# Designs tried in a protein design chat: VH-VL binders against Protein NifQ (nifQ). Part 24

Target 1, 180 residues: Protein NifQ (nifQ), of Rhodobacter capsulatus (Rhodopseudomonas capsulata) (p20629)
Amino acid sequence: MLHFPDPFATGPGPVIPAEALGFILAQGLRECAAGLGPLTARLGLSGADLAALRDRFAPGLELPDLDLPRPEAGPDQQAIETLILWRAGVATPEARWLAAILARRSMETRHLWEDLGLPSRPWLSGMIAHFLPGLAAANARNMRWKKFFYRQICSDAAFSLCLSPSCDDCDERAACFAPD
Short names: E, the ipSAE of ESMFold2; O, the ipSAE of OpenDDE; V2, 0.75 times the mean of E and O plus 0.25 times the DockQ between their complexes.

## First folded at step 11 (VH-VL; framework fv_necitumumab)

Design f4 (from e3 with heavy chain Y54W; at its last look DockQ between E and O 0.68; V2 from the best seeds 0.00; counts 0 for: pae O 4.3 > 2)
Fold by OpenDDE, look of step 11:
Structure f4 (fold): chain C 180 residues (1-180), chain A 122 residues (1-122), chain B 107 residues (1-107)
Amino acid sequence: as target 1 above (180 residues)
Amino acid sequence: QVQLQESGPGLVKPSQTLSLTCTVSGGSINSRDYYWSWIRQPPGKGLEWIGYIWYSGSTYYNPSLKSRVTMSVDTSKNQFSLKVNSVTAADTAVYYCARETIFGSITPFDYWGQGTLVTVSS
Amino acid sequence: EIVMTQSPATLSLSPGERATLSCRASQSVSDYLAWYQQKPGQAPRLLIYDASNRATGIPARFSGSGSGTDFTLTISSLEPEDFAVYYCQQRSYWPYTFGGGTKAEIK
């Protein structure tokens, strides 16, 4: 059985993609156990996708709700998912799973890396760099990821949704580009 | 069972626009689970992926054709379409539409249309 | 784009013989490699995906192997209906790319 390490005990070092996904799964499971909803709804994946993700990165891990379908997504989540997949530059199942997860977790209220259950923002950036290299490259100025997503869906003609103001009009612009 | 069927004119004049439609039956285009692609095959040659369209209208085109290709989706008709501008003899090919599953039982092109021959000739 | 190279271009064999088809990628595509069969006047048919998974309805005589850059499609014992053109395809990177095909013809 896979043991998820304490995220606060993680020291400095290279980001390991499999461990990052482990943290994400652990966070989803905690929320599920807390009664916030099924794991599928927490991570935005079907039971089948979760099972496949587990089999690849966390073999032997018992997951609930693997018989449930993919949960419905609102327009914001759909737009972000579309953006991520479009920018990814790769077409791997891992990229697609992560795109769905990132989109779903962007609907939460904290920083994206926090809501994913990752130890820090560099963990998120490292994971994105590995699985979604095109997306990583697109965020060359190291903008906070949630803000980056919303800015992209607002400014790109391919998207019709805009829920965030322009960066130029934002009083917290400097904070959005804070270093890791 | 999902079925795809290409339709459109089989003859196009040089410099004109090739226009094809793929009609999907037995399943809905309006799903996050699928990419809908066009693939072409010149007579006696191999396969070239043209691009895909997602249910949202998001597209990705082969860079080799990007400047001349446009895809659209009509979820109400359960159709998606391909346009190729400024065609030449090099665009003569059998054009296929195909479905790719990108979630769940992730698979490449498991459903294809029968293909439609488009000849570019004056 | 990823260049997919298939060999041999033509494979002449008799029914009952073993067929081995090769597909090489210009760079690693992990196991995201598919094989298709195409008969004259027909659309390609998916045989193998993810390098080694048989698609639904595909006979057991078809098998795929390999990872990274080198892949193989094996037909353990050729049936008359197996004489066709076979294509490999990678879906690891955009754009999707196909190999040039291997024609399996009857000797």
Scores: ipSAE 0.033, ipTM 0.686, lowest interface PAE 4.3, mean pLDDT 89
Fold by ESMFold2, look of step 11:
Order: sequence, then structure tokens, then C-alpha cells
Structure f4 (fold): chain C 180 residues (1-180), chain A 122 residues (1-122), chain B 107 residues (1-107)
Amino acid sequence: as target 1 above (180 residues)
Amino acid sequence: QVQLQESGPGLVKPSQTLSLTCTVSGGSINSRDYYWSWIRQPPGKGLEWIGYIWYSGSTYYNPSLKSRVTMSVDTSKNQFSLKVNSVTAADTAVYYCARETIFGSITPFDYWGQGTLVTVSS
Amino acid sequence: EIVMTQSPATLSLSPGERATLSCRASQSVSDYLAWYQQKPGQAPRLLIYDASNRATGIPARFSGSGSGTDFTLTISSLEPEDFAVYYCQQRSYWPYTFGGGTKAEIK
């Protein structure tokens, strides 16, 4: 049976892109156990997708909520999901699953890698490079991923208002756009 | 029970625009979970994927046809459409519309229209 | 783009015989490979997806195997209705590409 790495043991080991999906599932499970919502709502996937993802990357892991449908998504989540699918460079199921997961977790307030339950930003970038090579190529300047997503969807919405206020060091919005 | 049906002129003259519509029934085209595709088959030959359109109007076109192809959705009529500009005899084919599930129970083209033959001839 | 090569081009067999159809991809497509059946005058019908999963309503005599670049569709005992053209399709990379087809015909 697959074993998830211990989040308290030591700093992150080498990036193993397939293991990143295990961390993501484990984070969703922790949030379910904490009463934050069903697994489908935490990860942005239907129970059917979660079962298929589990079967490929964490076989034998028991998951709750596998009979639930895909949750609705707000406009920012939909825009990020569309961007990731468009830039993915591949048509695989795992690219589709990750587009949904990355879009959903980008709605949270911390660094994207933290809200995914990953040990570090290199784990996030390594996972994206492996499963979403076109997206990785598009972020050639290595921006923080949430900041990259929001800049891309704001630029593509020509004539539309950008989402954030333009103030530096604003803690209230910094985690979403530039958690510096 | 999802059902797809192609419609449009069966005869198009060279250099004109081929225009087809796919009407979807038994399900909504306005969904994040499906891509809607056009696929063509010249008589006696194999299948060529033309491209997809998503509910949002987002598209991907086969590079072999990209410069001549556009697709659109009309959610109020539950339809999606294909245009192929500057047609030649090489564009004579049976044209199919098809659905692909991209979220949920991910599956390739499980629902197809019956196909419509478009002949490009003077 | 990914070139899908099917062999043989034609397969002449009798009802009751076992059919083996080959599909080779020009680079790895993992197991994201579909098989379709097409009879004259009809749209293709999905048989197999993800290399080995039968689509709904497909008889058990149809089975698929393979991963990476080499894939096989097997029909364990041909029925009269199985004489048709069979296409493979990869769905790992854009654009989607189909093989050239294998025609199964009565000998």
C-alpha cells in the first residue's frame, strides 16, 4: 500500500511528481476530518474523478464522498481551470484532474503549494512540469503560481477590471495575488 | 439519453464556406464537463478530428485545418457549429459531431451524430 | 502529431474465429487509447477506452490490452455483426489522432 510522507519529519526530499498527488489527497482528507467540507468540495472534483485519481496514484486508499457530484465553481475558479486546460499541452485525465484541483485550491488564501498540502513550491512546480508541460512552459519567469494564474486571467479579460486593489503590502489580499 | 444531429447543406461549391450545425438533445451543451467535437471522414477513408469547442466558447482546432476552421456555440438553441472556409474537393467527407466527457466519468467519444455527407463540387 | 498505425489493413476471417488487431503509436500515449467499430453508413461506436475498459453495452468478446506504444484489440470469437472497420484513437496529446483502420471481412 502507498504511504504518504510524514509532514513533520524533516524538510522536503527530492521532488517526485507522482507523489505530489498523494500529498494533495492527504490534504483534502485532513480538511474533511477537520469538518471543512466534503472531499469533492475541497478538491474541486466529482467522486467519480476522485476514485479514478486514487486508483491510479494511491490504490487502496479509502476516500469519502465518492457518490457526490462535481461541485459548482465561481467565475475565478472557472477562469483558472479554463486557463490550465488551454495551456496544459496534453489531453490526459491527470491534466484534467489537476486543472480542477489547482483552480479550486487557488481559491484558498495561502500559498498554493501550502493549500495543496505540498512540502514546498518546488513540489508544485515539479508536479506541473511533469503533468502540465505546456503550463510550465508558459510560466517561464517562475512566478508564484497563484499570481501567474490571476495575471493571466486578468490579461485575457481585456477591458475588464483587474481583481485586486493596487496597494503594496496589503496583508488582506497578499496571499491571493502576491504572498511575498 | 443524449442525442446529436448534424444539419447543413449537402453540396458546397469550391472556394465557398462549408457550414454545419449540431443540435444536442437530452443534455445541455452549457456544461464544464464536456467537449463538443467535429470529426470528418472522406468517403472510403479514415477519421480526422477537426477540433473541439467548450461551453465557454474556448476552442482547439487541429493544426492541419486551423487557418480555415471556426467553431461556435449557441447555448440558447443547444447547438454548436462548424465553418470550413475556402473548401476544395479534399473537404468532401461525412462530417460527424460528437461528445467527449472531460470530467466525471472521463470517456472518449461515446455519443456521435449520424453523420452528414458534404460534397464539394462545381 | 502522434501517428497511429494499425495492422493489418484487412483481416479476412470466418465467424467463430479469433481476431487480433494491432495499433502502434509513434510515441507513448500511456494507456489513453480507444477503439471504435464502424459499420457501413453508420457512425463509429466506442468499444474500448483507456486501452482495456469496455464501454457500456459492449459484449465481453471484445477486449483490449497494451500500454505505451503497442495496443491490441481482441475479438475472442467473431460474430456476423463484428465484420466492420475498427479504428484506434489516442487521447493523450492534442490533436487527437486515429489509426487508418483495420477492416474485418468474411473470408
Scores: ipSAE 0.698, ipTM 0.857, lowest interface PAE 1.4, mean pLDDT 87
ESMFold2 (binder alone), look of step 11: mean pLDDT 93; pTM 0.952

Design f5 (from e3 with light chain S30Y; at its last look DockQ between E and O 0.62; V2 from the best seeds 0.65)
Fold by ESMFold2, look of step 11:
Structure f5 (fold): chain C 180 residues (1-180), chain A 122 residues (1-122), chain B 107 residues (1-107)
Amino acid sequence: as target 1 above (180 residues)
Amino acid sequence: QVQLQESGPGLVKPSQTLSLTCTVSGGSINSRDYYWSWIRQPPGKGLEWIGYIYYSGSTYYNPSLKSRVTMSVDTSKNQFSLKVNSVTAADTAVYYCARETIFGSITPFDYWGQGTLVTVSS
Amino acid sequence: EIVMTQSPATLSLSPGERATLSCRASQSVYDYLAWYQQKPGQAPRLLIYDASNRATGIPARFSGSGSGTDFTLTISSLEPEDFAVYYCQQRSYWPYTFGGGTKAEIK
């Protein structure tokens, strides 16, 4: 079950939102195999949640020991996770799994789509539009996703000062210019 | 074992604010893994979900009640609370608090309080 | 808002009989449907979640099936303690909504 781009294709393939979850699992597994930590830590989910996600989107895929608990999260990760849960527009398990995954992968240093193991930024936006329609609607200006998340939450150091709908109205600018 | 217990006045006059507290024991309310909900049931009728609160204070309220409802969480007391403003006889119901697991083993309401009847009467 | 419609409103059966309870959603809720049992004077009790998964401690005579818009709770052989009101609840969309209930009573 993993889907990968055909390296011999002459152009970019279509975005298939459900297949994005397979790319995300594959990236987590590569990082786990590279010794960067357990799959639960790479994706921000418990083993129980990973098993349920696998059963829906990559049935039959072998995952590491699935009895590990959900890891703790720092304040920025918690804030982004809470934002995505609140903005999701649906109550589905998929929206909840993605809230945790997107928050966790936003803690990495590259573009969010890269750190998710997705083929391109349109794959990230297509996945969000499909599974998190409220979040997609909230990013009406089509900002890079990490920039959008940090603008919405503002850093804890400046949050009380950043009460406007625009980062240009507050002193906290570092989170607003975080990479996608 | 997690246990939930509702508390608050059983009689409220029309136009007043109904105020209830749910005390949680056997587990912590300060957790990313749970939503804490209020659900009500008018006598002899079905169930209506009122809304949830998250440990962070984030809420979602049923649009049918949204303008009149607020919820709060007090993690130091392991409690969450419901207020319903401007009550009428239509707000007479048994009020339940309940837990939903949103991460770890996503399940609907597996733990409920015993329920408390609130009567709105002059 | 997703409307959940339960039928029949009342199910009159004897102990030992098979009960079949229907729940229909106004749009697809995928398989994110729960069933609860409520006895007089008690809080609801979770029976089934995600259409077909039995909650902890629920006897095997309770089973759930369906997906999308049409769901069924089956009690293979009614016990005296099973005479109660049964509610379905969708958990795909905000706000959460419950069906109107099916009362299982002794005929």
Scores: ipSAE 0.739, ipTM 0.876, lowest interface PAE 1.4, mean pLDDT 87
Fold by OpenDDE, look of step 11:
Structure f5 (fold): chain C 180 residues (1-180), chain A 122 residues (1-122), chain B 107 residues (1-107)
Amino acid sequence: as target 1 above (180 residues)
Amino acid sequence: QVQLQESGPGLVKPSQTLSLTCTVSGGSINSRDYYWSWIRQPPGKGLEWIGYIYYSGSTYYNPSLKSRVTMSVDTSKNQFSLKVNSVTAADTAVYYCARETIFGSITPFDYWGQGTLVTVSS
Amino acid sequence: EIVMTQSPATLSLSPGERATLSCRASQSVYDYLAWYQQKPGQAPRLLIYDASNRATGIPARFSGSGSGTDFTLTISSLEPEDFAVYYCQQRSYWPYTFGGGTKAEIK
């Protein structure tokens, strides 16, 4: 039986990607238990993908809603997911699962690492660096991840989802590049 | 059952643009679950991945061909297309379209078109 | 890009014999390695994916093994229809890359 650590514990040492995914699953399960919706909808994955993810990173963990299909996603979520996959530089199943999860959780209201249930932003950055190295490299200026995603999809000719000003002209620039 | 079929001119002159279309039947292109790729094979040689297009229109091209390649998707026709600009004899090949599953039962290219030979000649 | 090297270039065997094909990657591709069979005038057909999983409809005589940089396709007992060109392909890194192929020919 997998034990999920306290999501508020910062923990010492380097980020372990498998543990990060554990936090994400734990957060999803908490939200499910709170009646916010099925796990598939919380994480943006089909039951089959959740099962596969579990088997890879949390074997033996019982998950609900594994019989459900992939949930519907809005255009912004879809664009973010596509952007992440494109930038990732790798095509592993783990990268693709994480891309879906990051896109879905970007639809929430807090910082992405918070909504993922991670202890801090470095956990998120470390996880991204491991599974999505091209994405990590693309964010060389260490922009807040949600803002980074939206900037990317706005600048991509394939997507016309937002009218975002340049970073230099943005009044919230300091917030977007705030320290971890 | 999903089927893919390439179509387009079999002969292209040097410096012109090669244009091909892949028609998908038995399944929808408009899905988050698939990459739609083009792969080519020069006569008597191996396989070269050209790139993929996603249902959203996002693309990724092989860096070796990026400057000359453009892909597009038409979900209404259940088709995706390949254009290769400024062709030379080196672009002579059998061109295949293929499907890759990237969610669920994640698999590489499990469905291929029959391929279409494109010859670059004056 | 990841360079995939297949060996031998040509494999001459008789029906009923065991065939062993090698594929090596220039760096680790984990287990994200596929094998394809191609017959003259036909498109490649997926045989094995994720190094060891048989694709749908593929006979049990085909098996794949390996991880990281070294992979093997084994045909336990060659059938006449198995004489073809075999390609390996990595899908761990962009761009996808194929090996140069191994031609299995009848002795």
Scores: ipSAE 0.575, ipTM 0.835, lowest interface PAE 1.0, mean pLDDT 90
ESMFold2 (binder alone), look of step 11: mean pLDDT 93; pTM 0.952

Design f6 (from e3 with light chain S30R; at its last look DockQ between E and O 0.81; V2 from the best seeds 0.69)
Fold by OpenDDE, look of step 11:
Structure f6 (fold): chain C 180 residues (1-180), chain A 122 residues (1-122), chain B 107 residues (1-107)
Amino acid sequence: as target 1 above (180 residues)
Amino acid sequence: QVQLQESGPGLVKPSQTLSLTCTVSGGSINSRDYYWSWIRQPPGKGLEWIGYIYYSGSTYYNPSLKSRVTMSVDTSKNQFSLKVNSVTAADTAVYYCARETIFGSITPFDYWGQGTLVTVSS
Amino acid sequence: EIVMTQSPATLSLSPGERATLSCRASQSVRDYLAWYQQKPGQAPRLLIYDASNRATGIPARFSGSGSGTDFTLTISSLEPEDFAVYYCQQRSYWPYTFGGGTKAEIK
């Protein structure tokens, strides 16, 4: 049985992918418990996906909503998910699960790492580097991930969505890049 | 029960374009849960993955064939198609369409068409 | 691309015997390895996925094992209908790649 550490007690150190996913699951569970919706809707995964994810990274963890289908996703979320999958460079189930999670959590209002329940942005970057190495490589300039996603779906010809102006025309360009 | 069926000409001349269509029944192509792939098998040889198309039209092709391959999807007809340009004898093969489940019950190719032989000959 | 190597190329056995098929990847594919069975004139049929999970409807005599680079398909007791060609396939990396196949033929 896996015990997740207190996210507020976690200091700087090497990112452990399984722990990162633990934080994400913990955040989803907190929100679920708070009545914000089922875990599937909070993380953008079906019950089957959650079960599989648990079995791989947090065996023994009790999860709710494992009988629920994959929740609906809006066009922005779908575009981001597809973008992440394209950039991932790998075809693993983990990559797909994480892509769905990242896309869903990008629909929240805070920094992506905050909405994921991670201790810091480096945790997110480390997790992405591990599971989605192509995506990590694509963000060579260390752009904030949510901004990076939207920038990518805007600039890529394969996507019809454009939610942000060009970087050169953006007054908040400096805020989009954060050295860690 | 989902079923896949390949269709198209069984004979193509060299340098021409091979065109095949996969018709899906018993399930919708318009789903986030699946990759729709083409796989071919030359007579007496092994299997080669050609590429996939997503319901949104997103594609990934095998680098070995990327320059000559184009896939499309028609959700209204519940079909997806394969085109291979500038064919040679080396493109003679049984061509299969297949479904991969990438969410829910993540599985590799669990549903296949019966395959269609395409012969490249003058 | 990941090169999948299957051995032996041909396996000659009698019904009732145990069959052991090998699949090796040029680099680690973790447990994202599938096995397919193909009979003459038919499409491949999924047997095993994720190295050891039997697909729906697959008899218990089929089992898969392994992780990383070395995988094994075992048929505990060959039935007459099991004589076919078997392919392994990795799905860790694009592009997906298949092994060259092992032909299980009747001795």
Scores: ipSAE 0.537, ipTM 0.831, lowest interface PAE 1.0, mean pLDDT 91
Fold by ESMFold2, look of step 11:
Structure f6 (fold): chain C 180 residues (1-180), chain A 122 residues (1-122), chain B 107 residues (1-107)
Amino acid sequence: as target 1 above (180 residues)
Amino acid sequence: QVQLQESGPGLVKPSQTLSLTCTVSGGSINSRDYYWSWIRQPPGKGLEWIGYIYYSGSTYYNPSLKSRVTMSVDTSKNQFSLKVNSVTAADTAVYYCARETIFGSITPFDYWGQGTLVTVSS
Amino acid sequence: EIVMTQSPATLSLSPGERATLSCRASQSVRDYLAWYQQKPGQAPRLLIYDASNRATGIPARFSGSGSGTDFTLTISSLEPEDFAVYYCQQRSYWPYTFGGGTKAEIK
């Protein structure tokens, strides 16, 4: 009935931004099935927001935890969410949902695209360019997205946070700390 | 339940600063789930969105007004405020504060203040 | 910015008639469009959001339709309390923009 993107797909096919949301939901469901917590906690959204996101991007998909409230977030997650909302460039519900999701998944330890369940970094960048065009424009140097978020937060006087140790877990560590 | 109320001077001289405060009751402005906006309406005319402020202090201002507008939030008083600098007669309007829900049941402006008329004249 | 154009500027109808109000966007706003009602001396009241969803407490005679650039508010049978000014508002792009309004008057 419902279409999910094939997680094993490879090759030169174009990034399809709406399918990225399907990969993200699938990753959240896998983590729920693995006992890592409710779907609301994995994705940083209330059950009401998850239901609305599902209705737009994966209609008919059964989701757990739709009666649960939005989870609380620590300071780093709040700061990244605020940054993405502010830089989004659009006012749409999906931009708001993605602000929460990207902030929550940035708290994980691997590359952001991996922790979102996306097939590759181009899928992450393509999704952001489509749904959050202001954010895409702000990352003109094409930094890795977690590095970009933490650098923006540290350089903003409204946010006193510094670079997260999570950048130390990235491939190409020299690129994370290279001066400009 | 949630109520918004504007306050501030009703008369402002040209070239001065228009200052308004919105007091929120029945809910907290220190919340990730809402934007807090100012919207104005010149007498007998339509609506113009001025901008929003978030609980964190982050803002977005309508580019048509951006150079003259600042907003602030005071979470201890549950208030948010608008300043419009260098006012002229064109800034005469009814000013509304309003709430938007941005997470949960995402909803456009569902709560508005009663509005306050600000007249710019000598 | 996205220009929202409402037509007609004034709609003269009698109670019990069907009202059809038009709103056009200068670019696609998909379905992220809201309708508000404003009575004299009052703040606007949210009627419809996301083109077709009624806000809480809004009577079933109000319905919205359309997507992309063309939107319609329909009042199936006008009540005396429905004679007011109606505004559309897009919420896809910053800055938020409102239409110029349609005034519904008693004929």
Scores: ipSAE 0.753, ipTM 0.870, lowest interface PAE 1.2, mean pLDDT 88
ESMFold2 (binder alone), look of step 11: mean pLDDT 92; pTM 0.946

## First folded at step 12 (VH-VL; framework fv_necitumumab)

Design g1 (from f2 with heavy chain S105V; at its last look DockQ between E and O 0.70; V2 from the best seeds 0.80)
Fold by OpenDDE, look of step 12:
Structure g1 (fold): chain C 180 residues (1-180), chain A 122 residues (1-122), chain B 107 residues (1-107)
Amino acid sequence: as target 1 above (180 residues)
Amino acid sequence: QVQLQESGPGLVKPSQTLSLTCTVSGGSINSRDYYWSWIRQPPGKGLEWIGYIYYSGSTKYNPSLKSRVTMSVDTSKNQFSLKVNSVTAADTAVYYCARETIFGVITPFDYWGQGTLVTVSS
Amino acid sequence: EIVMTQSPATLSLSPGERATLSCRASQSVSDYLAWYQQKPGQAPRLLIYDASNRATGIPARFSGSGSGTDFTLTISSLEPEDFAVYYCQQRSYWPYTFGGGTKAEIK
């Protein structure tokens, strides 16, 4: 059984990528066990991608649904995924997997770090900084990530798939930059 | 199986625009799993990545060519295109279109067109 | 950009001999290194990806190794059809970059 660290036992320090991904996988697996759907649908990855991700970060971990194809995605999810891929600054498979995961989990209703199963927002930011350095650099003002994604896809002409209103017109814009 | 084929003029005058199209068969361009790239090779020289276009129209270009390069995609025709503005003799090359798989079994350029020679000459 | 350096520029060998080609990156590209074979008048053909994985249909005599900055393509026993130009390519960073190539020619 994969050991997941106690999120409250982790002191201040750099985020460990493998641990962050462990939390994400654990969250997906919990949702699977709860009957919310296959792991592929929960994380927005094909079985092949999940298998490769596992082999890199959690060798030996048994995962379900590894034979399933990549799930369908709505237009907002596709746009966010495209944005993250474009902003990543790197072309590694890890970056691509994370882009897909972040896009899929942005479709959930809570804060992105919560829906990812991470202990806090700094965990998310740290993970992004590691795997998606270009994206981290693009969010220099430390905007809430889900809001950052929507702002980007809504304001950029290259991303015509945005179904959400522009953040520039949002009355809660200040809240996007609120401290953790 | 997937096949790619380049098409366009083989001769372009200096300062004009080079235009090429890649036609894809045996598979759909309209997929989230692929980048569609252009790569060129001057005669007797190595390979230079020009850029990619995504199914959504999102593009990324080589900084060395960014100011002169534009790519487009036509999903209805299962084609994507390359334009290079203000060409010089240095742009004489065999131009390839290629597919990169970015999700699933992630692979680099596993499918290539046969390439088309574009000569820049007065 | 990442500079890829291949050596030697030319490799003269006879059929049946072992070929060893080197590719060096200016900085670490992890294991995301590919090898291509190109014959005259043809497009490059993918041989190896992720440093050591053979692409579909590639004979077992081709093998790749290495990680970080130093990579090697090995042809255990050269066949006549193996005399071609070989390119390495990194896909960790934008822009993608290729090595200058190694020409394997018949001695």
Scores: ipSAE 0.878, ipTM 0.951, lowest interface PAE 0.5, mean pLDDT 93
Fold by ESMFold2, look of step 12:
Structure g1 (fold): chain C 180 residues (1-180), chain A 122 residues (1-122), chain B 107 residues (1-107)
Amino acid sequence: as target 1 above (180 residues)
Amino acid sequence: QVQLQESGPGLVKPSQTLSLTCTVSGGSINSRDYYWSWIRQPPGKGLEWIGYIYYSGSTKYNPSLKSRVTMSVDTSKNQFSLKVNSVTAADTAVYYCARETIFGVITPFDYWGQGTLVTVSS
Amino acid sequence: EIVMTQSPATLSLSPGERATLSCRASQSVSDYLAWYQQKPGQAPRLLIYDASNRATGIPARFSGSGSGTDFTLTISSLEPEDFAVYYCQQRSYWPYTFGGGTKAEIK
């Protein structure tokens, strides 16, 4: 039950949402090994959150940095995290963990699925549909996920005031963080 | 030590608005790690979750009450509040505020206020 | 919404006896179930979360088990202070819902 999945080892198979978390952990561990920061910083979770996530989805996997606190987050990350928590459709710990992870990885410049270490874009959408069904339903037009997040947090004046993010141009932000 | 304390009137007339405030001490409500909730219990009956508010002001309400309830947060006073509009006798209950940890050691309601009885009576 | 059904409604037992309290969910809530104790005039006290994890400061005589739809709270040897009402709560789905309670009484 101990494994470190290679996202390209088996080729494209059916999306298995729980295995997506293994790919995400593997990518975080690769970034730690590359000196990019502690696992908590790469995934936006405290060591306690990571230990609990590991115990559920990758029992027995050794993780570093389990004694570290939850990292600070900038306004855009906080806004996306709040959006995902609100739209999740469920109250589960895995929805909360994914809200933090997706918000943190949305701060990176590549395609969200690539940056998460997932095998393909359908893996990202399948994982979200499984763990965050309300979020999947809200993206009924199948926008790329980073573009969807930025449009949502910047277009809703009531939501923007609650989070106080500095977002002047939702379309420009979405374009910058989505391919194209 | 985190402590929660409810305050507000104990008697409200039918059709009026019930208004309660929870004051938090020993910790800040301006935190990504907690939901701040209201839960009520009619005398001699069970518990009903009313809703939560997050530090950002985002809320989620029990659908059974959604059209009648609003919550707010005042981070400068370290308080969060509940309003229940158009009350009836069915809204007579002990009202509790409570904390839930949503990141870290994810924990359900581990800190509760002492509760305040609100009676809806003519 | 998820209906939580507790049984029995009342347990009449003596100190030193083992208490077994049941909670059933109308659909799977995974293991995201909490147990609370409530004494007259007091707020509920968290005992167990995630079906089996004891909250801070809860004595080892309290244990929880189960997953999915069927959950059990066990008090291995009742102390006089354990005679109270016990509630279960699911926390997988909004809205959060509580069971109707089980009252533990001195026989």
Scores: ipSAE 0.790, ipTM 0.900, lowest interface PAE 1.1, mean pLDDT 88
ESMFold2 (binder alone), look of step 12: mean pLDDT 93; pTM 0.951

